# VHH binders against Alpha-tocopherol transfer protein-like (Ttpal), part 2

Target 1, 343 residues: Alpha-tocopherol transfer protein-like (Ttpal), of Mus musculus (Mouse) (q9d3d0)
Amino acid sequence: MSEESDSLRTSPSVASLSENELPLPPPDPPGYVCSLTEDLVTKAREELQEKPEWRLRDVQALRDMVRKEYPYLSTSLDDAFLLRFLRARKFDYDRALQLLVNYHGCRRSWPEVFSNLRPSALKDVLNSGFLTVLPHTDPRGCHVLCIRPDRWIPSNYPITENIRAVYLTLEKLIQSEETQVNGIVILADYKGVSLSKASHFGPFIAKKVIGILQDGFPIRIKAVHIVNEPRIFKGIFAIIKPFLKEKIANRFFLHGSDLNSLHTNLPRNILPKEYGGTAGELDTASWNAVLLASEEDFVKEFCQPMPACDNLLGQPLLPEGLISDAQCDDSMRAMKSQLYSCY

## First folded at step 11 (VHH; from q4 with A61V)

Design r1
Fold by OpenDDE, look of step 12:
Structure r1 (fold): chain B 343 residues (1-343), chain A 121 residues (1-121)
Amino acid sequence: as target 1 above (343 residues)
Amino acid sequence: QVQLQESGGGLVQPGGSLRLSCAASGFTFSSYAMSWVRQAPGEGREWVSVISWSGGSTYYVDSVKGRFTIARDNVKNTLYLLMDSLKSDDTAVYYCAKGYDEETYYGFDYWGQGTQVTVSS
């Protein structure tokens, strides 16, 4: 009777899978720190209805609105980012929310402008001298964006590249809280701009650009100074004017060839020699360097694959009423006929 | 009708002081930014100073900074320019100018007739 010793095979102890410590949520973004001077805080209070004591509460209110009304909107909810929109709309929550929605809507609606939007992709535009920001602010603290359409050569790159460069410049400028409070001034020099070049800026592109600047970007445009505009510019402006809100329309100043008129608004000491100033030669290289140095920031913001937000934002963010296609053709025909009568 | 009437100009010695006034009528004075602009003989017009509608914000061209003070009395519908430490280069016709809206410090839709300021030894 051979006692078969049943060797109890000790089952290997299941190694307790160490609970993978869920990566600690990224540290709360550093709390908002206001970089504004006391004077700018006062200015913000007077002009923007910004109350320092309520600033974070106001930001939270906008944040809550975004989460409630647009839970699928892929947007930053950072204090500094939301403050751009609050400041741009004088702390009106509804208008700030609408601006934020439009801001993202514009980016989605114009892939030719907003796809791969980074400084390195715009080297030809930057090197052309099409745009720059002047080294000095005006006495009111506004940066001056200088635009020279004559520097654009249509055979080199499409007009959309100019729009891209302007947009990147605005994005860079609005990173400053000072710019958010003070706003910007635009100086556009139309010296040497041919009719052919001007024709590339058709009503459709103009409408899109105006739409972005008025209702799709959180920046305060305090003035648009036009210098060396051709005689036909008044006609062009008349075409564009209906698309402009009265407030912005009243901020356009046509100076012609009279630089003294410009100097009634902008002091000579901040203007380059080209515009009768004393601030040296017009420099485009410095601003180009600033933009190029910000390449990584723009790549993070513009070059990341937007999550396929499903088609739920199918509601045309642009009010349907402005797409009456019919009236734009007649104005272009009228413009062609007036151009032929001057020859 | 919008009216702007400058006063207070005159002849002053270098280092002297003047106070310019601009009486405004025909619009809601307290709703607009107001500016001083000057024109020297043979020169173009030059922006000098601007004050916000409330008077809370003031800006100056560098050449007058620390010497000139812009002020306003919204009850009296009057704009002021206090000019201290006057220099020969300050010799000009000084104009009061009305801004286009409450928020714009740029552009002017109405101008006064101007007042002459002469700084001479």
Scores: ipSAE 0.665, ipTM 0.879, lowest interface PAE 0.7, mean pLDDT 86
Fold by ESMFold2, look of step 12:
Structure r1 (fold): chain B 343 residues (1-343), chain A 121 residues (1-121)
Amino acid sequence: as target 1 above (343 residues)
Amino acid sequence: QVQLQESGGGLVQPGGSLRLSCAASGFTFSSYAMSWVRQAPGEGREWVSVISWSGGSTYYVDSVKGRFTIARDNVKNTLYLLMDSLKSDDTAVYYCAKGYDEETYYGFDYWGQGTQVTVSS
């Protein structure tokens, strides 16, 4: 009791209330309740090292590490939120912590993409049909994220709007525990992509996007299917390949115009007519409606002012492949020029 | 080097059953998900089923759900496909297929020679 009062009173730059003036503590939030089916519990145990009997202990361990090593990081500490990072790193605590730190660092270091990230801010991209999520999952449990660069006209909006729409979609998808365990599949249709359009996705942007996906976002990408790629695609791929880990690079499957090659991996009954499937015409409206219905949730989670404490050293946190050594501690250090605690 | 050898195909009447086997060697079989893929006459290849490295998770294309059962024996390094209630549409060459890495059910880097299944009266 006295320990908490002392901590509240030792914050020199914030308004300290006497203990008699403090609001009543909020009620504890409901605990995490797993929504995975028994088959998915088995898959998570065997593939992710997720043990249901120890799941909340593991979440608490990650929470404790965040509080100790990154006390000034502005992040949710909710069970369901932290569990995403454990699953993405197969319950390796150190790797999950690094992923969580990178997740927030990436968002702070790229405000052109991550500032005001909400569906209503992206209606031009959503209406263009640049991306959607197919209405049916693959039988192996993955949602299929469909990306169509030919729908983007660079003079209408910059490439960063497309990147924003991708991350908005990934944030929605990863809320599902099924997706956290199964991962996603990407279907990218490169029909009609010219050298002029491709030049907008240069090495700087490629490094940021790939780095975030591999090391700064708690999503598992199981396959990337490329169709209708033009002759110049080898050049496009050469730009992104240096930033891909070997395992991720091996998950790129190039089908050209051969839809039989695509159908070897993805059943026709989940594919739209445009890709030789039997699921009807490509539907972009349903996914757009799902995103727009989630507007307020996105505003609450991603469109709030961020404390400057996470960026105290004047450098944003970045993915592992970019320069940043910054860490914000909760304690004063012996060194005068080092990190200072925030509260 | 990776070797996959299918067996157990043949001619069967509609409604009949077959058991396909795939003997695997040249890699750590128990570390990979394994798939069956089929190719009907004049058509492309179609993924049929996958089983996780441990055998704990199985998935099927909708057209064979409830009729086919995938199984594996990690001691014998053998993959199986138990096919019941066969239909003429199941006529195809069936391939045993290995994935590109240990963590995905997608993509196939090694194939067996295939075994012919023919469903005909």
Scores: ipSAE 0.686, ipTM 0.885, lowest interface PAE 1.5, mean pLDDT 83

## First folded at step 12 (VHH; from r1 with E102D)

Design s4
Fold by ESMFold2, look of step 12:
Structure s4 (fold): chain B 343 residues (1-343), chain A 121 residues (1-121)
Amino acid sequence: as target 1 above (343 residues)
Amino acid sequence: QVQLQESGGGLVQPGGSLRLSCAASGFTFSSYAMSWVRQAPGEGREWVSVISWSGGSTYYVDSVKGRFTIARDNVKNTLYLLMDSLKSDDTAVYYCAKGYDDETYYGFDYWGQGTQVTVSS
């Protein structure tokens, strides 16, 4: 599970100042329209402490906390966006706020991964087949994120490109309210992974990736299924295990080459033939197409210059309301200091 | 020590019904998701159904959806599987399995000894 977690002139005469000359008030934030089924509403209530009758109040409370405690943070304040963070932290306001702050801080502090994060910048990773999402959800409601490190050739691109592809995929997945409530399952196929290739995922990178997934990204990871792991996998896992929360560490299931063990947990009809399933050949093209079709949305949200800090309230940028990059830089310095302390 | 004891299996004709029970002890039953898992002859074990700690959420593998119903009684510490419209491919040993926590629904740390269900004309 992831969670914690302007003008000096006097007013003009009324008859000559039609509505075209008065500044428009900023629009209210968009209202939330719930897309969850009745079963998912029940699940959200029981697992996440989400009460539909209080949902707007809870979102407003988080919004107010952001405005009060982090007024210069560049973030969406939309109901749907903030709700992701409440769900990831079981509607604990303090933990949701910290997760939101960490989410933005992690993105700003690791530009090697998060700068220019869009599908077209990652075509080498997408074409390699390192990562995909299986086309069928598990009957328990989770998408299955399939990771295949043997498809990565280190001389073709650095490991940070794989990390970028993971976060690109997670950003797409959490747009779905179903995924926010159900979480995801990871299927990691370690066939062909040598110690040399594994060494690229050293303690510094492991700390960053795991720290962001646990404390800086609003997603819930329900299980990690490992198949075809090499004899030394316990040594590889020992490098990352100190960075895992206990509950997450207990969700790693090692199946070796015994696909019957995998099938005990994941039904064969959602698995491709490569993992002993009946859902056909492993398909990486469909997920790549989903990501590439989202190119413009990713460019709009993640590939723009840092917004002026006055847009932190969800208002349009006003010519006289522009806040200098120096104020945003000071806010980022404070966030970097906090993130450094947490890692 | 965790103990899971299945009962209620037997021989039944296609289209028939059975009710499986699993008596649980040695742990706080109401704190965990619980599953039924089955193993047909010559096959590995297959997850069949899971029920959340409260009973509020239930999930089924596609091949049994609409025919099987999972339920629990947290006062009596008992898990149930009501199987209707049984087919020959439902023939298996059925295991009661304990989950690792209240919500993940994946992974099984303790198993019962199993109860045989045979569907034969």
Scores: ipSAE 0.709, ipTM 0.892, lowest interface PAE 1.3, mean pLDDT 83
Fold by ESMFold2, look of step 13:
Structure s4 (fold): chain B 343 residues (1-343), chain A 121 residues (1-121)
Amino acid sequence: as target 1 above (343 residues)
Amino acid sequence: QVQLQESGGGLVQPGGSLRLSCAASGFTFSSYAMSWVRQAPGEGREWVSVISWSGGSTYYVDSVKGRFTIARDNVKNTLYLLMDSLKSDDTAVYYCAKGYDDETYYGFDYWGQGTQVTVSS
């Protein structure tokens, strides 16, 4: 073959070259269907640097970087999946790639939290009322994740079950493009939390949870409202605050017992009566039902065996992506080293 | 020194209209989300509306949605609240409030002195 204008009827060398030296095309991802309203497109442009006309080009750029820099990483390459990471990092390709790598590394390195992560495995936490998502979004578009540590009885289940329920909920919330753009708000009620109860969330666990939320999960947290915190909480928070990214640290608002302070930020009509609102009694059953209805999706996404070699059962991400068992083991060891960057 | 100065309040009958202004200085106005917050007699402060740094996104508490319009002029460093169809429940001191950054619409680090709006016959 010398010129493109020549229509060679057959070229075994071209077919052989493609099969022997060029990688198979990556699997076509499911097509992206944008669900953002016009207002959310404007918000995404202003806050995230997301331009609709370039969105899929930017996703392709991230996909290409994964193929080049992490060819053996087992990850979805779907447009919708990769877009979460771009949005969480303002379409900064390098930071989005690092977030994607950390996301997988954090999940693999903490099996006590991430193994068998599905709603039916967490019924004790769900039934305790430790965590819920309020049924009404704030007028600014955020869901409100409500956390109530006084509902946890340590002898009933270990603290890692609460952490699992939080990450299960975050995984469900981030499926929504609206949430990817708007982020979430956290309302944490520390009523009745003693120092002894708080000590179960020790420095090692706290660093893991904070590290994953900051550097290993594709979600944007717009505010953390703390109410009824004990006096020691302010001291503890002041000690850990320098270790938080400044943007995240500045989004913690400590209200104490002052519900007027809370209501300045969160309208009473989205708050339950327990927090001085008019939205009725706190409802934990509706969110539990949402999670339980998603059981099969969680099993499919998070309860599958970890692939030993990415190339063994899929498409190669690099021209020389076909590997032996020995090569796969060495590649996974190198990837494991990179995946621990969350700590 | 961050300064926020509200003006334009007054007494108005139900169904009437007012335009509030807030002159801002001492910070890069166009880098921050800005809010209106109000305090009715005997009550705490209530967030009313927020506008993004560029003016491209606006949000309102449900009780004023469709009646109030927030706007900003980044050349004049001025925030506005255009209030129509006023109700007696809108009677409050209205504060101009500065956000913490350009993208979160929660939390307020600086406040004006407020301007009184009174809706009564």
Scores: ipSAE 0.686, ipTM 0.887, lowest interface PAE 1.4, mean pLDDT 83
Fold by OpenDDE, fold request of step 14:
Structure s4 (fold): chain B 343 residues (1-343), chain A 121 residues (1-121)
Amino acid sequence: as target 1 above (343 residues)
Amino acid sequence: QVQLQESGGGLVQPGGSLRLSCAASGFTFSSYAMSWVRQAPGEGREWVSVISWSGGSTYYVDSVKGRFTIARDNVKNTLYLLMDSLKSDDTAVYYCAKGYDDETYYGFDYWGQGTQVTVSS
């Protein structure tokens, strides 16, 4: 009767997988301090695919790409600067790089707008009340850029000065990390805008501005609210719409004279009295003061002689498909014919 | 077809609480930001709150901050509005509204029929 000694196979103790302490994200290099609140970090993670633990790695990756692919691009390589582009392109490196390249390309391609771009040079525009930023952000954290084209007097300065003022405003706004994450809202009031005045915003200028806003500037436009637009504006918008990416096109909201439609999107407490709000009168002086106080920053950025970048950027940064001169003529002819049929 | 159906409205005393629900169908609910908009008697529509597609981000009009909570259940395709400390000024028809995409918290392409909330003594 051989006692088969049941060798109790001691089940190997499941080695407690030591919770691999996820290596603490490397400390932010002493050069970049994130100013985002926890809520904004969450938002950035959700909307922008920004991961705090990878932020500096991602910035370094973009930096390396710039150095490799565009070694002669005179650009800042600072963390905070590169982050603007990463955030604007949801941390897609290739798209961020392209945006950065376009950002500089746009500045070079439009000297009339970008030469001597400083607040002191735009006093006439600023004093006209053409644009302002509302004192309060909307509930979603977006600054509201208010534009009033009727305040522009064509005899005083060219339309390019308006573009310059908008660009400076955007540059100022994008300095905030909060704005980089939240984006902005545009409120455009077309009250009193004549057809003659509107005609100064021709297809060429529109294309350039749209190009800058879509693919040449690191800002998120979350909505464009248009109020008091004349009937003809629908026609103008129909002309512009083909140049807009679908995502941006869907962010245009035409309210007409119905301020309640606007209030469905923007609460009254952030809007001035002019737009049926309770935030007091529309103030342009405060924003003008902010811009003028930033004069030195803009002089450093825009008034320094661009290093003679050699001839190598002769490749039209504009996608080849948009430069074919031939199709612009037919579209302009069709526009002339439609403008005449409405009279 | 996109459908939004609100429920949970009613009569409540000042200081009371209500929970509104919006059942969504006919679209991928989890891909869109959802909002609550209200319309008081004789007034225009007022934006109240929006929630991101994931529910990770929420925003409120100042008048309801700290009192209202927007939430969503993407499994149930349902949007919620928890309303605490209700005031007479909260009396309105509350509408559920669908955003255009996952990132656009402005504009609405579809609306529910609304649910009446009345705050009265």
Scores: ipSAE 0.811, ipTM 0.913, lowest interface PAE 0.6, mean pLDDT 88
Fold by OpenDDE, fold request of step 14:
Structure s4 (fold): chain B 343 residues (1-343), chain A 121 residues (1-121)
Amino acid sequence: as target 1 above (343 residues)
Amino acid sequence: QVQLQESGGGLVQPGGSLRLSCAASGFTFSSYAMSWVRQAPGEGREWVSVISWSGGSTYYVDSVKGRFTIARDNVKNTLYLLMDSLKSDDTAVYYCAKGYDDETYYGFDYWGQGTQVTVSS
């Protein structure tokens, strides 16, 4: 009678998988807190039709419109973000919505400019001194974006990198509520710009940039001061002028080599010595450092894979007038022929 | 025709006060930003102050902050510059200048003839 010792295989106790506590949803983003001074609130009321008492309601209205009309638009719906567009369009909801749509449309339509848009990717442009923001705002509260096309060397990087640097800078500037209200001033110095370099800024690129700045970016350009412009610039400007809204066209000021003309608009104490100011030497390093310090913000915003918006936005969101390559070619051919006849 | 006519300039001692006036005509005064610009002897023109169309926003060059006050009367079509605590460096011809629109505080399409301000002991 061989007692078969039934070895009770103790079934391993199924370790109760501890319910992985679903990470608590990230805390609700801190509610919008206005950082504007009383003076800027007054200015915003007068110029932008911004009413502090209705600000959040207006933001919600735009949010609801986005959700209703563009439910598949991959966009931030944060108060601070939507407020940029409302301010840029003086709290006109329809125009703000259109601007928001165009903003994203432009980013998708020009991947060479907007893909991987981060400070670290633009070090060569930043180090060239092509672009900087002056350390002081003007008396009207505007940051002065200084552009020096002569610092660009075409053999080092394509012109699109300059455009990228401009947009990077504008994106940084528009993060400030003060800038959203005050706007910016552009100072472009064409000293030493050869015709060959200027030719890279052809009507096509100019039209694209102008189109984006006017209808695809939430910024207020209060003035464009041009200094040391070559004689040919008048011709170039004449070509560009039809693409400018009248209000923006009237904000272009050509100073030539007369810095006193510039000083009639911008005080010397905010200008560097290069432009007859007393604010020291033109410094590009400080702004470069600001941009580079913001690397993580740009990576989050511009380096995330854009969700493949399915082809449903088959209609070019760019107004038909910006895409018709055909009419610009004929005017450029005519101008090329005239430019060659003058040599 | 757009006309700007400055008045109120003169000789004043350091620490004194003056009130400049600019009478505007030939345009809708209340629709434009207005500015004061000055030119010291041997120097270029320098922007001094700007006021919005409504008068709600005012801006000044740093050298005159706290001393000068720009104001406007849209009913009278008149721009003012109240100048207190005047200094020798404020000696200049002061020009009234018309802006291009209601919210653009840069550039000028029309100028007055100017009024002389002399600050001397």
Scores: ipSAE 0.808, ipTM 0.914, lowest interface PAE 0.6, mean pLDDT 88

